# Designs tried in a protein design chat: VH-VL binders against Riboflavin kinase. Part 12

Target 1, 134 residues: Riboflavin kinase, of Devosia riboflavina (a0a087m355)
Amino acid sequence: MGIRLSGCVIHGDKRGRKLGFPTANLSIAPGVELPPDGVYSCIVWLPGQTTHHGATASVGNNPTFDDVKERRVEIYIHDFDGTLYGHELNICLLTRLRDMRRFSGLDDLTGQTERDVAQSRAMLAHHALTGLLP

## First folded at step 22 (VH-VL)

Design S6 (from Q3 with heavy chain I50Y)
Fold by ESMFold2, last read:
Structure S6 (fold): chain C 134 residues (1-134), chain A 121 residues (1-121), chain B 107 residues (1-107)
Amino acid sequence: as target 1 above (134 residues)
Amino acid sequence: QVQLVESGGGVVQPGRSLRLSCTASGFTFSDYGMHWVRQAPAKGLEWVAYISWDGDDKWYADSVKGRFTFSRDNSQDTLYLQLNSLRPEDTAVYYCARSGIYWSDYSFDSWGQGTMVTVSS
Amino acid sequence: AIRMTQSPSSFSASTGDRVTITCRASQDISKYVAWYQQKSGKAPKFLIYYASTLQSGVPSRFSGSGSGTDFTLTINSLQSEDFATYYCQQYDTWPITFGQGTRVEIT
């Protein structure tokens, strides 16, 4: 089942909350294998919890100056509006929903995000995820 | 229609300074990161600098780091590139270019027509 | 910095020809490649992003492919307006870098 990751929540895109999709960016340990870039349905365990939330995650490029290829994991946790900065999350990436794409503006990005979240929720409703632990 | 218009180019002597401007229209300027890209006469393209949508992040090519300063004024939809301590190798057409809007997209979907900077004694 | 090596540096062709330009990155850059067309005295024009996705308004005779280190721009049935210089650009790491350009010339 899926790819398990953990990491600390770091600062993300300042605009996400204004667009209705607040995201958490995860700092992933060096050397951890990530799946192909794209948007994924996923589940997440909040700190100290054994029950999970549904989520939608983006795995993509994170440009740096050190000629080291780095990846970024950005997560929108469904039905959650809290702040977890500095805390560790455990997640499981499940179904890859689409490739990365380019957007013509914030409205285009918001519309695609709405579709991604809807698709993620639908996929999660079909999985037997009860009882899974971090 | 997205439009980018550079200005402020000219002929200057080595060691002098120049300030380039780029005015934007036809899009929400404050939503986009922006770049400067230059092209020496009869040569290829060279990336110069990046500035994020809010101006909080700036990155420079090694060839200009410490000499060039990129800034933006979102209230006037305008970019600025301060060119200090100019060298003959800085001679080029300077383009402003619009970055992609998503956090991993640094392709250049719109370009100005450029302004020429010539550094010559 | 990631070096982008284009091949060939120039290419002589006739209208109707199929033209292939390659770009090789010095390390794995996934699909973070864009392609640009530049005519003499003009600004570059955006053609392709994410290695293979055609920008809106670009003729369908243009296509891109590749991932990792090897990328290709193809012009199917070259038209008279396609004689220009073509550049690849990586956007996987800072600094942003371009290939040296490929000039497509009239035979």
Scores: ipSAE 0.588, ipTM 0.877, lowest interface PAE 2.1, mean pLDDT 89
Fold by ESMFold2, fold request of step 23:
Structure S6 (fold): chain C 134 residues (1-134), chain A 121 residues (1-121), chain B 107 residues (1-107)
Amino acid sequence: as target 1 above (134 residues)
Amino acid sequence: QVQLVESGGGVVQPGRSLRLSCTASGFTFSDYGMHWVRQAPAKGLEWVAYISWDGDDKWYADSVKGRFTFSRDNSQDTLYLQLNSLRPEDTAVYYCARSGIYWSDYSFDSWGQGTMVTVSS
Amino acid sequence: AIRMTQSPSSFSASTGDRVTITCRASQDISKYVAWYQQKSGKAPKFLIYYASTLQSGVPSRFSGSGSGTDFTLTINSLQSEDFATYYCQQYDTWPITFGQGTRVEIT
């Protein structure tokens, strides 16, 4: 059932909360296998909790100067408005919703994010995920 | 209509300084990261520098680190590139270019027409 | 820094020809490649991003492909306005780097 990952929440882009989509940037160990880049439906367990939230995740490159290829996972947790900086999260990436794309502005990005979240919620409704543990 | 207009180029002696400007219009400037890219006469493209939308992150090509400083003024929709300790190999047309808005997108969707910097005695 | 090597350095073709330009990265860069067209005396024009996605307004005769280290720009049925120099660009790691360019000449 999907791809299980864990990692520490680090600071990401600063604009998500103002735009209505606060995101957690997840640090992923270099040896961990990630699925192809894109946007995914996923579920997440918050620190210390055994119940999960639905989420929408973006998997992409994380440019550095050290020639090490790094991946970045940015997660919007549905119906959640707390802060998680410095905490460990457990997630499960499920359905790939779309490829990476360009945006013509923040309104375009926000509109696409709304559509991604709606699609993620719809896909998650097809899973019997109640009671699932990290 | 996205427009980027560079200025401040000219002919200078080696070791001198110059400041380039790029004025943006037709988009919300403060939403975008920006780049400088240069092209020496009859040569290819060379990336020079990046600045994030808020100016908090800056990265430079090795050939210019320690000599060039990128900044932005979001209240004036303007980029600046301070060129210090100029060398003949810095001779190029300098373009400003708009980065993609998403964190994974450092492709250049809009370019200015460039400003020429010539470093010669 | 990631080295991007383009082939060929120049190419002569007639209108209607298929033109293929390749770009090889010195390490795996997934699909983080863009392509640009530059006409003499002008700024580069954005064509393709993420290896294969056409920018809005770019004619469908342009296509891109590739992943990992090998990437291709194809111009299907070359037109007279396609005479230009073409550059690939990686954006997987800092510093951003370009290929050395491919000059496409018509007839």
Scores: ipSAE 0.517, ipTM 0.857, lowest interface PAE 2.6, mean pLDDT 88
Fold by ESMFold2, fold request of step 23:
Structure S6 (fold): chain C 134 residues (1-134), chain A 121 residues (1-121), chain B 107 residues (1-107)
Amino acid sequence: as target 1 above (134 residues)
Amino acid sequence: QVQLVESGGGVVQPGRSLRLSCTASGFTFSDYGMHWVRQAPAKGLEWVAYISWDGDDKWYADSVKGRFTFSRDNSQDTLYLQLNSLRPEDTAVYYCARSGIYWSDYSFDSWGQGTMVTVSS
Amino acid sequence: AIRMTQSPSSFSASTGDRVTITCRASQDISKYVAWYQQKSGKAPKFLIYYASTLQSGVPSRFSGSGSGTDFTLTINSLQSEDFATYYCQQYDTWPITFGQGTRVEIT
């Protein structure tokens, strides 16, 4: 189901902790085909685990200097507050929730993030996803 | 309501240095990445440099790399651009500009009115 | 670096005209394009981001379209305040680059 991806947790924009939504910012290898940019409901397998978590992901550009078009996945793992920097995550992108947009400030971004997470949780509760493996 | 005010431009000889400043008001400065963009007389726009909201990431155009340094002081809502080893081709109006707040958004929603740098013998 | 090629370099136009400005990128940049208006002696003004989304407060006669390599700014019915130079900007890769500009002048 969905689109399966993996990537290493890297630094990007570190504001997720400042906003109360700590995120894993994933570097996706060049040449991997991603779905259209936007916000998705998804599920995530943590390193070494076969049980998944619900998550909310943003897919967008990752600017580089080498004329290589790269994309980035910023993922908020529901009900998880650990640190995964330097680790590889496996994810499955499910339903696209909305387009990328611009924000008028951090309060606007935080409010939208809360709505995105609520929509992701609702979508995931609608689907029976038990037993899926990485 | 967003306001950006550049200063520090002037007329200098080749090889000299200048320090440009940009003061910000009307928004939470420490939440935003910032850019410098320049425009030579009667020419188009050229991006010069970027600095992230916390100052941890900085990127420069090849034409200025190694000569210009970008910094910010979030306690004073101020940007600085140190222009070293100036050349006649650096002659331009220098604008500071505000980046988008989200990590995928490097469009420029607010611009200062610019400060003129003239490099001539 | 991504080269942004704008055309035409200038328009001569009258109020009420429909004006179309094209911007072509040297590689696929998805929809990471912004458009700016600049009047002589002034700083640029933000019009459009993400190829097609109008900035708050920009008149609805402005529109943007495109994805990949080909992008268009349209002014459906020119007004007297629209005579200016217009720039496209890509923000998909570093360095940030602009088109060369399109001057929209009164006939």
Scores: ipSAE 0.502, ipTM 0.856, lowest interface PAE 2.8, mean pLDDT 88
Fold by ESMFold2 at other seeds, fold request of step 23:
Structure S6 (fold): chain C 134 residues (1-134), chain A 121 residues (1-121), chain B 107 residues (1-107)
Amino acid sequence: as target 1 above (134 residues)
Amino acid sequence: QVQLVESGGGVVQPGRSLRLSCTASGFTFSDYGMHWVRQAPAKGLEWVAYISWDGDDKWYADSVKGRFTFSRDNSQDTLYLQLNSLRPEDTAVYYCARSGIYWSDYSFDSWGQGTMVTVSS
Amino acid sequence: AIRMTQSPSSFSASTGDRVTITCRASQDISKYVAWYQQKSGKAPKFLIYYASTLQSGVPSRFSGSGSGTDFTLTINSLQSEDFATYYCQQYDTWPITFGQGTRVEIT
């Protein structure tokens, strides 16, 4: 089962495009119920479109100086090469692929991201064949 | 082998300034955010400041905000902490420490051996 | 700022003992806790991140657990080199904060 949520796109990791995985960050309002932190397969509806894209999302803390706990969702949209800064996205988080981890360097991070994306694509293809996408 | 070496500590009177440096080796310095953490004599650890991998984001503890300035030179693999308007309560060993590489990871996997700052009349 | 409260502040133990150190956060910080070991006159050493994951090269006698507000560092079979002060650290919010430390004294 999936968890639907929405948020406004803010800047992602500036290095993502150079590493081949441009990302969008979704600012999530405090108090919104999110699944456990980790990496997920997901689907996303782009602004002004009724069809969806596959995606890979990371859910984690969003440190602030505020009294309110805040979470962050970083999304790589599969097969998409456009700009979404300032737009609202609707997404559905599906299968949790792994927990958060440390990385020994950018090569380690990039390699793990490639594996996550491959696993996300596989899970989404399986769901499409079975008609179980939300 | 990750190495961090602090320098620039010393004994100064209140109201004076010091500049601390931290030189890095054994890793790609420009990929990592960095921190300063201090420890007063016989006391616990206190986080002082953070700087992002590219230097664009900086955060300070309230106790030093407006007096301390954190910067980095990625071409020389060096961090700088400018300590202005020093107070006796700033007396501590100052450590530089390496942050995790991922955007949610602010644990400190590598530390320098520290440089001592003493502020006394 | 998030207050991290460690207990006990100190204690004595013998080689082979099981040692438990607790850390309580003043609000929910999920699993964004790290643990450090500091020997007298030395820099802190990284032990555990994300509440329960051992850093590479840390002996398996160390373990961490917890989520939310309550966290524990356990040393299953204390060794003579484990005499040190231990700190928890939260990294869920700014400013980064540490517990006040727990001093483990070897008899």
Scores: ipSAE 0.588, ipTM 0.873, lowest interface PAE 2.0, mean pLDDT 88
Fold by ESMFold2 at other seeds, last read:
Structure S6 (fold): chain C 134 residues (1-134), chain A 121 residues (1-121), chain B 107 residues (1-107)
Amino acid sequence: as target 1 above (134 residues)
Amino acid sequence: QVQLVESGGGVVQPGRSLRLSCTASGFTFSDYGMHWVRQAPAKGLEWVAYISWDGDDKWYADSVKGRFTFSRDNSQDTLYLQLNSLRPEDTAVYYCARSGIYWSDYSFDSWGQGTMVTVSS
Amino acid sequence: AIRMTQSPSSFSASTGDRVTITCRASQDISKYVAWYQQKSGKAPKFLIYYASTLQSGVPSRFSGSGSGTDFTLTINSLQSEDFATYYCQQYDTWPITFGQGTRVEIT
C-alpha cells in the first residue's frame, strides 16, 4: 500500500507560513524513484514515533543548473505546529489527489490547498491504518 | 488586467551600461517571481534572468552572468535589470515576464511590450 | 542546458487545415513544457502549460500533448488570426530554454 520514502527536513517555501500551510522540503535518499508528479494524501511518522500523522504532499520538479533532473517533495503535516528542520522524516504516499496545476494568485493557491487537505483528511479517515509502522 | 511596461532601452556603444525597468500593475507584484527574456532581431526567444517573489533568489543565463544584475523593489512594483559591459550580441528586444505563482511553475503567463537595446559601434 | 528542437521551421497552410508542430527535448523533462504564439511586432502570448493544459481564453482548436522528450502543439482548424511564430519552452531545469520557433504562414 502506498510508496514509502524517508528523508531529512529542510526549509520549505517561506510563503507557506504566510498562507497558513507551512511546508518543508523533504530530502530523499539517493536512488529512490519518486511517483508521478502531483498532490498526494500521505501519512508521516515523526522522529522516534510509531504512531502517524495525516499529511498532504506535493511532488514536482526541482530545477538545477547542471541538467540533472531532480524531484522535490513538499509536505504539510496535518494538525502539527512543531519544528522538524534537520530531522529525519518517514512518510508513505498513498492516494494521488490531482495533477500539478497553475494558479491565478495566492488566494487560488490557498483555496486549492484547503481542498487538497480536506480531500487528504477524508481519504485517510476511510482507510484502516491501525498498526502501520514506519 | 496584468500590465508590464518596460523602459530604459536605447542605442549604446560596446562596453557601456544601461538600466532597464519594468513597472507592474493589475496584480499583487510581491507574490510573483519574474523573468527577463530577450529576442535578437529576427531571432528566437532567449531567457535572461529570474528573480524570486521576495528577491532572495536570482538566476542568470550563462551569456549574461557577471554582467547583468536583476533586482526588484516590491514597494514600487518595479523590476530593474542593470546591463553592464554590453556587447553587440546583447542587441535585442528585452521583455519582462511574470512567472507562475507556484514553485514548480516557471511558465510565462504575462509579458510586457518590450524595450529595444542596440549595442553598436 | 536542455536543447529544445522544433520541427518544422515553417509551415505553409490554408484556413481550415490541421497544423502540427513538434518539439523535442534533449533529455526527459516530464511535462514541464509551455507553448507561446508570437505575431510580428508583438510580445509572445501564452497558450499551453504543463504540456497539454490550455490557458484560459485560448481557443479550443489549440491542443498540446506529450511527455518525456517529445511534445506536440496542434491547431485543429487553422484560422486567419493563427498566422504567427510558435515557440515551445521547457521549465524543468535552469536555464529556461526555448525551441527555435516555427513560422505558420497562411497560404
Scores: ipSAE 0.564, ipTM 0.869, lowest interface PAE 2.3, mean pLDDT 88

Design S6 (from Q3 with heavy chain I50Y)
Fold by ESMFold2 at other seeds, last read:
Structure S6 (fold): chain C 134 residues (1-134), chain A 121 residues (1-121), chain B 107 residues (1-107)
Amino acid sequence: as target 1 above (134 residues)
Amino acid sequence: QVQLVESGGGVVQPGRSLRLSCTASGFTFSDYGMHWVRQAPAKGLEWVAYISWDGDDKWYADSVKGRFTFSRDNSQDTLYLQLNSLRPEDTAVYYCARSGIYWSDYSFDSWGQGTMVTVSS
Amino acid sequence: AIRMTQSPSSFSASTGDRVTITCRASQDISKYVAWYQQKSGKAPKFLIYYASTLQSGVPSRFSGSGSGTDFTLTINSLQSEDFATYYCQQYDTWPITFGQGTRVEIT
């Protein structure tokens, strides 16, 4: 099964737009049980919608100044090109695709992002064919 | 090859100002967040400030908030740290350092040689 | 701010020794720890990130481990070039903080 999460879209750096993969960044409340940091295939429900979209998510730290440990989820929603800042999103993380890593430059990051999205689409297509999506 | 070169250090009296510069080469400067880190003589490392790749986000250590201002000029591949109202405890070698490129990565993979700031009467 | 406490403050060793340096965080920081080596008069050198991943070009005798609050840097079979001061750094929260340093000296 998947791991359900929700959070408010927050501002972060704008790397997704610079890379050609616009993203929504979610802050996850302290105390929520989280899967290991990394990159996931996932599905997302937009505000007020009952149908879902495929997505690719990165789960990692969300640095703050108040010593409260927070997590952030950066979501690229497949085939969606909108802005959801300030809105609450609901997601389900499915298959963990890889660990967090460092990148030697923006081209390296972009190339990895392309591979992640391709992997996520493939995993979601498999799940849809087998009836295993939540 | 990544290179970071600090300049602008010197000896100044308390209450005076200095401006430090860090010139970058060997990488696409505008893709990276940057930090200043300082080290007092014979002491450990202290983080001072962060600036995001586009300059839109800036964070400061409590010890320097309101006195230091971090900026960048992406057209000249240069960082600036304005040091105002300097105190003897600001005496240190000041390093510029490159952040990781990804949003979750604030480790320092490249450092300059440092520039010395001495605040003494 | 998150306090990073290194142990020991200094360490006398000989070539070939196994050296272990510990770093304890004042709260859970997952794996968001980096380690640095600094030789006298030089800038710090990046060794390890994400608690355990070696930076490219770092000798395999260096290793890192830990998660949560307790982290270690290990040098298996110390070499003459490894005598330096070592720092841990957390990057889970602002402000970024370092341990106070561990000086590895020749016996």
Scores: ipSAE 0.536, ipTM 0.857, lowest interface PAE 2.3, mean pLDDT 88
Fold by ESMFold2 at other seeds, fold request of step 23:
Structure S6 (fold): chain C 134 residues (1-134), chain A 121 residues (1-121), chain B 107 residues (1-107)
Amino acid sequence: as target 1 above (134 residues)
Amino acid sequence: QVQLVESGGGVVQPGRSLRLSCTASGFTFSDYGMHWVRQAPAKGLEWVAYISWDGDDKWYADSVKGRFTFSRDNSQDTLYLQLNSLRPEDTAVYYCARSGIYWSDYSFDSWGQGTMVTVSS
Amino acid sequence: AIRMTQSPSSFSASTGDRVTITCRASQDISKYVAWYQQKSGKAPKFLIYYASTLQSGVPSRFSGSGSGTDFTLTINSLQSEDFATYYCQQYDTWPITFGQGTRVEIT
């Protein structure tokens, strides 16, 4: 089963495009229930479209000063190179791939991201074959 | 090997200023956010300030807002903390510390040796 | 700001003892807790992040647990080099905050 979310694309880490993994960052309303932090396979519906794309999402903390717990969802949309800043995205988080971790450098982060994307693609292909995509 | 070396501490009178610096080596400095954390004599740790990897985001503890300014020079692998309008309660050892590299990771994996700031009349 | 309350404030122990230090957050911080060891006159040393993951090179006698508001650092079979002050740190919200510290002493 999947967890459906929506949010507005905001600015995140500028380095993603340079590293080959441009990401969309979603602001999530404080009252929205999110699954445990970690990395997920997911699907996304782009603005004005009813078909979906595969994606890889990271769910984690988003520190603020406003004295409320805030979570952040960072999404790499597979095979997509467009600009979504300011638009609303709808996503469905599917399989949890791993827990959050620390990285020893930017190369370590990039290597892990490549592995996450490969695993996400594999899980999405499995869901399509078994009819589990929503 | 990651190294962080603070300098610029000293003894000053209340209302005066100091500039602390922290030089980094053994890692790609421009990839990491950085923090200042201080410790008053025989007391616990207090977070002071954060600066993002590119210097575009800066956050300060309420106790220092408006008085301290955090900056970085990525071409020289150096952090600066300008301490203005110093008060006796600013007396502490000041550590620079390296943040985690990922956007959800603000744990401190490397610390400098600290530099002592004493504010007394 | 999130208040981190450590207990006990100090703890007397002998080599070989099992030591447990607790840290309670004033609100749910998921697992965004780190633990540090500080010896007198030295900078803190990184032990544990994300509540339970040991930093590389930290002896396996150290372990962390907890989620939400209640967190524990455990030292299984205390060694002579483990007499120090221990701090928990939350990194779920700004400002970053630390517990008050727990001083682990001999005898």
Scores: ipSAE 0.593, ipTM 0.878, lowest interface PAE 2.0, mean pLDDT 89

